# Miniprotein binders against MMACHC-like protein (cblc-1), part 35

Target 1, 261 residues: MMACHC-like protein (cblc-1), of Caenorhabditis elegans (q7z144)
Amino acid sequence: EMSHAESIKRVVDQKLSSHEGFESHMFKIGSYNEAVGESSPFALPYDDSTMALLILSTPDMFDVAFRKWVVQKTMDFGSFDEVCEMVSSPIQSFLEDRLEIMSEKLRKVEENFEILHDYSMTPQRRPKILMQTCGHVAGAAFYYQPCHFQEDGVTWPPAGRMGPNLKFIGLSLHPIYGGHFAFRSVLIFPNVKIPEFCEKEPRPILTASEDVRTALEKFNYNWKDSGFRDFGNPTRRYSTTQMEFFGRPVAERWEVLRPWV
Short names: E, the ipSAE of ESMFold2; O, the ipSAE of OpenDDE; V2, 0.75 times the mean of E and O plus 0.25 times the DockQ between their complexes.

## First folded at step 20 (miniprotein)

Design y17 (from y11 with D84E; at its last look DockQ between E and O 0.82; V2 from the best seeds 0.81)
Fold by OpenDDE base, look of step 20:
Structure y17 (fold): chain B 261 residues (1-261), chain A 86 residues (1-86)
Amino acid sequence: as target 1 above (261 residues)
Amino acid sequence: SDEKVNRLAQRIEELAEKVYELMEKIAELGDPLLMLMIWRLFEAIEDLATLVHELSKNGLSPEAINQIETAFQQIEELLNELAEMI
């Protein structure tokens, strides 16, 4: 069973390689369900030993793999302006292409799998899965939750522009990339059981409660400036081009890529 | 009191629909940060609904109304910030 799980992971890692800016992290559905609570609306209806793979993107997804994709599409369509006209969502289209290629290879090893995305929702308009929790459980990135950094007799977060009446959310930080990464998808394999598998522990990058609070405040109050991404002193970051791309309104994003062609 | 509560509930539903419409657009972008902020808005709306329910149990005081309106304003501000990105 573990050998089959490893073969699945190998196929995924071959098609979504680290060199192309992807990581996959294996975990058990039961470990996730324990973290969210078995009675939670976010609990997944699979056996506790069911294999799952979290897929995340690193800076190289944009600067290497996506760049190659944009160049190739520009050649295929004949001009950059034609690509801009025909492809409304370049990152999504790129990810769909990559997941399709991966899925075609994966189906040859294991036919029965489900793909959940960060945007996957239930009919009740709730997330089907909590990616930050998956990241923590799989040991991919430490998930700093506000509830774990409360102090007795101290009101935190403080009242302000996005005060206590607006949901104050947690932040995941990767041990290499800090906040310069993204959770993308989870693959679930209902027929693959890994009962003996033990997930790695997520490494806490921020150790001082004050640093964690500061990071969470930057994330919740100033998410647009992306300053929260630099917490934990990441060794690799999004490029200036990538930061500019995601920092612009959607209609202006293609123009950031024009220098690539 | 019941009429005020019903009006607030209607405003919450209208806000939820706006967030849902925005979510459908953001889901197509491949931008996880924007998607996270959309989920934050949904959770904030649920928290607001809970707040309205709790504060309305004994009637809505002027202070309770001000607290609710402040929460609305904060949610709408984030909603507008996201809307400007698409």
Scores: ipSAE 0.801, ipTM 0.906, lowest interface PAE 0.7, mean pLDDT 92
Fold by ESMFold2, look of step 20:
Structure y17 (fold): chain B 261 residues (1-261), chain A 86 residues (1-86)
Amino acid sequence: as target 1 above (261 residues)
Amino acid sequence: SDEKVNRLAQRIEELAEKVYELMEKIAELGDPLLMLMIWRLFEAIEDLATLVHELSKNGLSPEAINQIETAFQQIEELLNELAEMI
């Protein structure tokens, strides 16, 4: 069964490659369910040994793969301006195209799989899957949770914008990219069991509690400036073009890409 | 008193619908940071509903009303920050 799981991962990695800014990280649904709690509304209704793959993007997704896609769309439609008019959501359209290509190939090896996204929602308006938990369980990115960094006799977090009933949320940092990455999707394979698979432990880029608290404060209070992404002084970062693109209001994002064509 | 609680519940429902409409736009973007902030808002709204329910059991004192209004203000600030990105 592990050889089948490895074949599945190989197909995913061929179609969503590291060269093009993707990573896939295998985990067991049971490891995720244990982390969220078996009675949690976030627990997933699959056997504990069920195979899952977490898909995340790294800086090269934008700088290499997405850039090539924009150039190709511009040639196909005849002009950059026509692409802007026809494609309102460039990143989502690109990702859907890549996932469809991957899915077509993957069905030849394993036809029974599901895709959940960070935006997948339950009827109760909750996420169907907790991506930060998946990242930690799969060993992909350490999930820094505020409850683990409380210190008696120290007021933390400080009185904040969200008030006492509004959550001070955790932050996931990649061991190489810091905050310069994004969780995208989880593939779940109900018919593929990997009971003997052992997930790697996530490697923390921040180890000092004070550094973690500072990063969490930056994330919770100033996330719009993207400064939280640089904690741990990651060795590989989003390009200035990517930072500008995601830093602008949506209506202005296409114009950032014009120099590409 | 029950009239005040009903008005607060209505405001919470209206706020949740605003966040839901924004969520639909953000989900189409392929922007997980913004989507995470949407999830943070939904959780905050659920916590606010719980806060209103619990404080109303003892009557809505001026202190309780102030606490509730502060929570509304902070949720609305984050919602406005997200809306500016759209």
Scores: ipSAE 0.811, ipTM 0.915, lowest interface PAE 0.8, mean pLDDT 91
ESMFold2 (binder alone), look of step 20: mean pLDDT 84; pTM 0.786

Design y18 (from y11 with F42Y; at its last look DockQ between E and O 0.80; V2 from the best seeds 0.81)
Fold by ESMFold2, look of step 20:
Structure y18 (fold): chain B 261 residues (1-261), chain A 86 residues (1-86)
Amino acid sequence: as target 1 above (261 residues)
Amino acid sequence: SDEKVNRLAQRIEELAEKVYELMEKIAELGDPLLMLMIWRLYEAIEDLATLVHELSKNGLSPEAINQIETAFQQIEELLNELADMI
């Protein structure tokens, strides 16, 4: 029932709080399966009314929660240099630590749940779950798909910018953060059914087709400069430190964090 | 010709192996943008294999070869962009 689903969401929100840069968004697996197509290899083998929670991160995940974690690890290991040596994947390690804490508390309320991540893959090295679709059906972030923004008399996407084999892909923009957010995980609760739950409608930060096409071009052709994140003039953005961290080669990322310590 | 098709298939296999190696490294980063881009690249390689197969049915005309080489160049550009981040 919905009261159980709300109790689950409350535990998740307490352990992955908005103050520390997380959001959880409830949806039904059936809404996701309909969006990907019931015969799609991306459809998930759960009842249509199965409860799911999409977890995404906002700028404060890095600036507040991850920063605290780095400071604490520095104290635990004795020095920043030792943390750098011992922890090769700081964001991944931080998220795993936070998910374990959340999962421990969540099991006391609901023992049977699955976690799928943005990086979860099948043996064929394909995504187990399409995060942008989850974001749209949960009402968390509007998913702008290129096929929805073609017009008669307008050649788009531009010829010669993408070869026949490099797909022009869609972009998700958050109504508050624009592109300054990331989908992280989906919790699936096979024993929790929410047939009466109505997902929120995703609120588009861009409504004009021309603005959407420009954002999609920026994303597809220039994703490394992160300019796509600013479409819609979001009110909150990634900090300079976060932009530097994710914008640098992996081997250089730890050094970005040294001023925190 | 069969030799040209075999050479193209070998190039595709070499690209796929590089992409698999990057994909495993990227999956450990907690960096969803890079993860999305490596998924995009893997799909592009599968589409390239399909393209080579379909165009080889009619023989590899100069136009077909040019189309295939253009696809290789764009895939290799994205691969290099991702590899530079790792």
Scores: ipSAE 0.802, ipTM 0.920, lowest interface PAE 0.7, mean pLDDT 91
Fold by OpenDDE base, look of step 20:
Structure y18 (fold): chain B 261 residues (1-261), chain A 86 residues (1-86)
Amino acid sequence: as target 1 above (261 residues)
Amino acid sequence: SDEKVNRLAQRIEELAEKVYELMEKIAELGDPLLMLMIWRLYEAIEDLATLVHELSKNGLSPEAINQIETAFQQIEELLNELADMI
């Protein structure tokens, strides 16, 4: 069973390679369900030993793999302006293409799998899965939750800009990339059981509670400047081009890529 | 009191629909940060609905109304920030 799980992971890692800016992290559905609570609306209806793979993107997804994709599409369509007209969502289209290619290869090894995305919704308009929790459980990135950094007799976060009534959310930091990464998808394999598998522990990058609070405040109050991404002193970061791309309104994003062609 | 509560509930529903429409657009972008922030807004609206319900049990004091209006303003501010990105 572990050999089959490893073969699945190998296929995924071959098609979504580290060189192309992807990582996959294996975990058990039961470990996730324990983290969210078994009675939670986010609990997944699979056996506890069911294999899952979290897929995340690194800076190289944009600067290497996506760049190659944009160049190839420009050649295929004949001009950059034609690509801009025909492709409304370049990152999504790129990811769909990559997941399709991966899925075609994966189906030859294991036919029965489900793909959940960060944007996957239930009919009740709830997230199907909590990616930050998956990242923590799989040991991919440490998930700093506000509830774990409360101090007795101290009101935190303070009342103010996004007051106590606006949801104050947690932040995941990768041990290499800090906040310069993204969770993308989870693959679930209902027929593959890994009962003996033990997930790695996520490494806490921030150790001081004050640093964690500062990071969470930057993320919740100043998310737009992306300063939260630099917490934990990442060794690799999004390029200036990538930061500019995601920092612009959607309609202006293609123009950031024009120098690539 | 009932009329005020009903008006607040209607405002919450209208805001929820706007957030949902924006969420559908953001879901197509492949931008996880925007997706996190729109989910944050969705949860904030649910929390606001709960707050309105709880505060309404004892009657809407001026202080309670101010808390609710402050929450609305903050949700609308973030909503506008996200809308400007699309």
Scores: ipSAE 0.824, ipTM 0.915, lowest interface PAE 0.7, mean pLDDT 92
ESMFold2 (binder alone), look of step 20: mean pLDDT 83; pTM 0.778

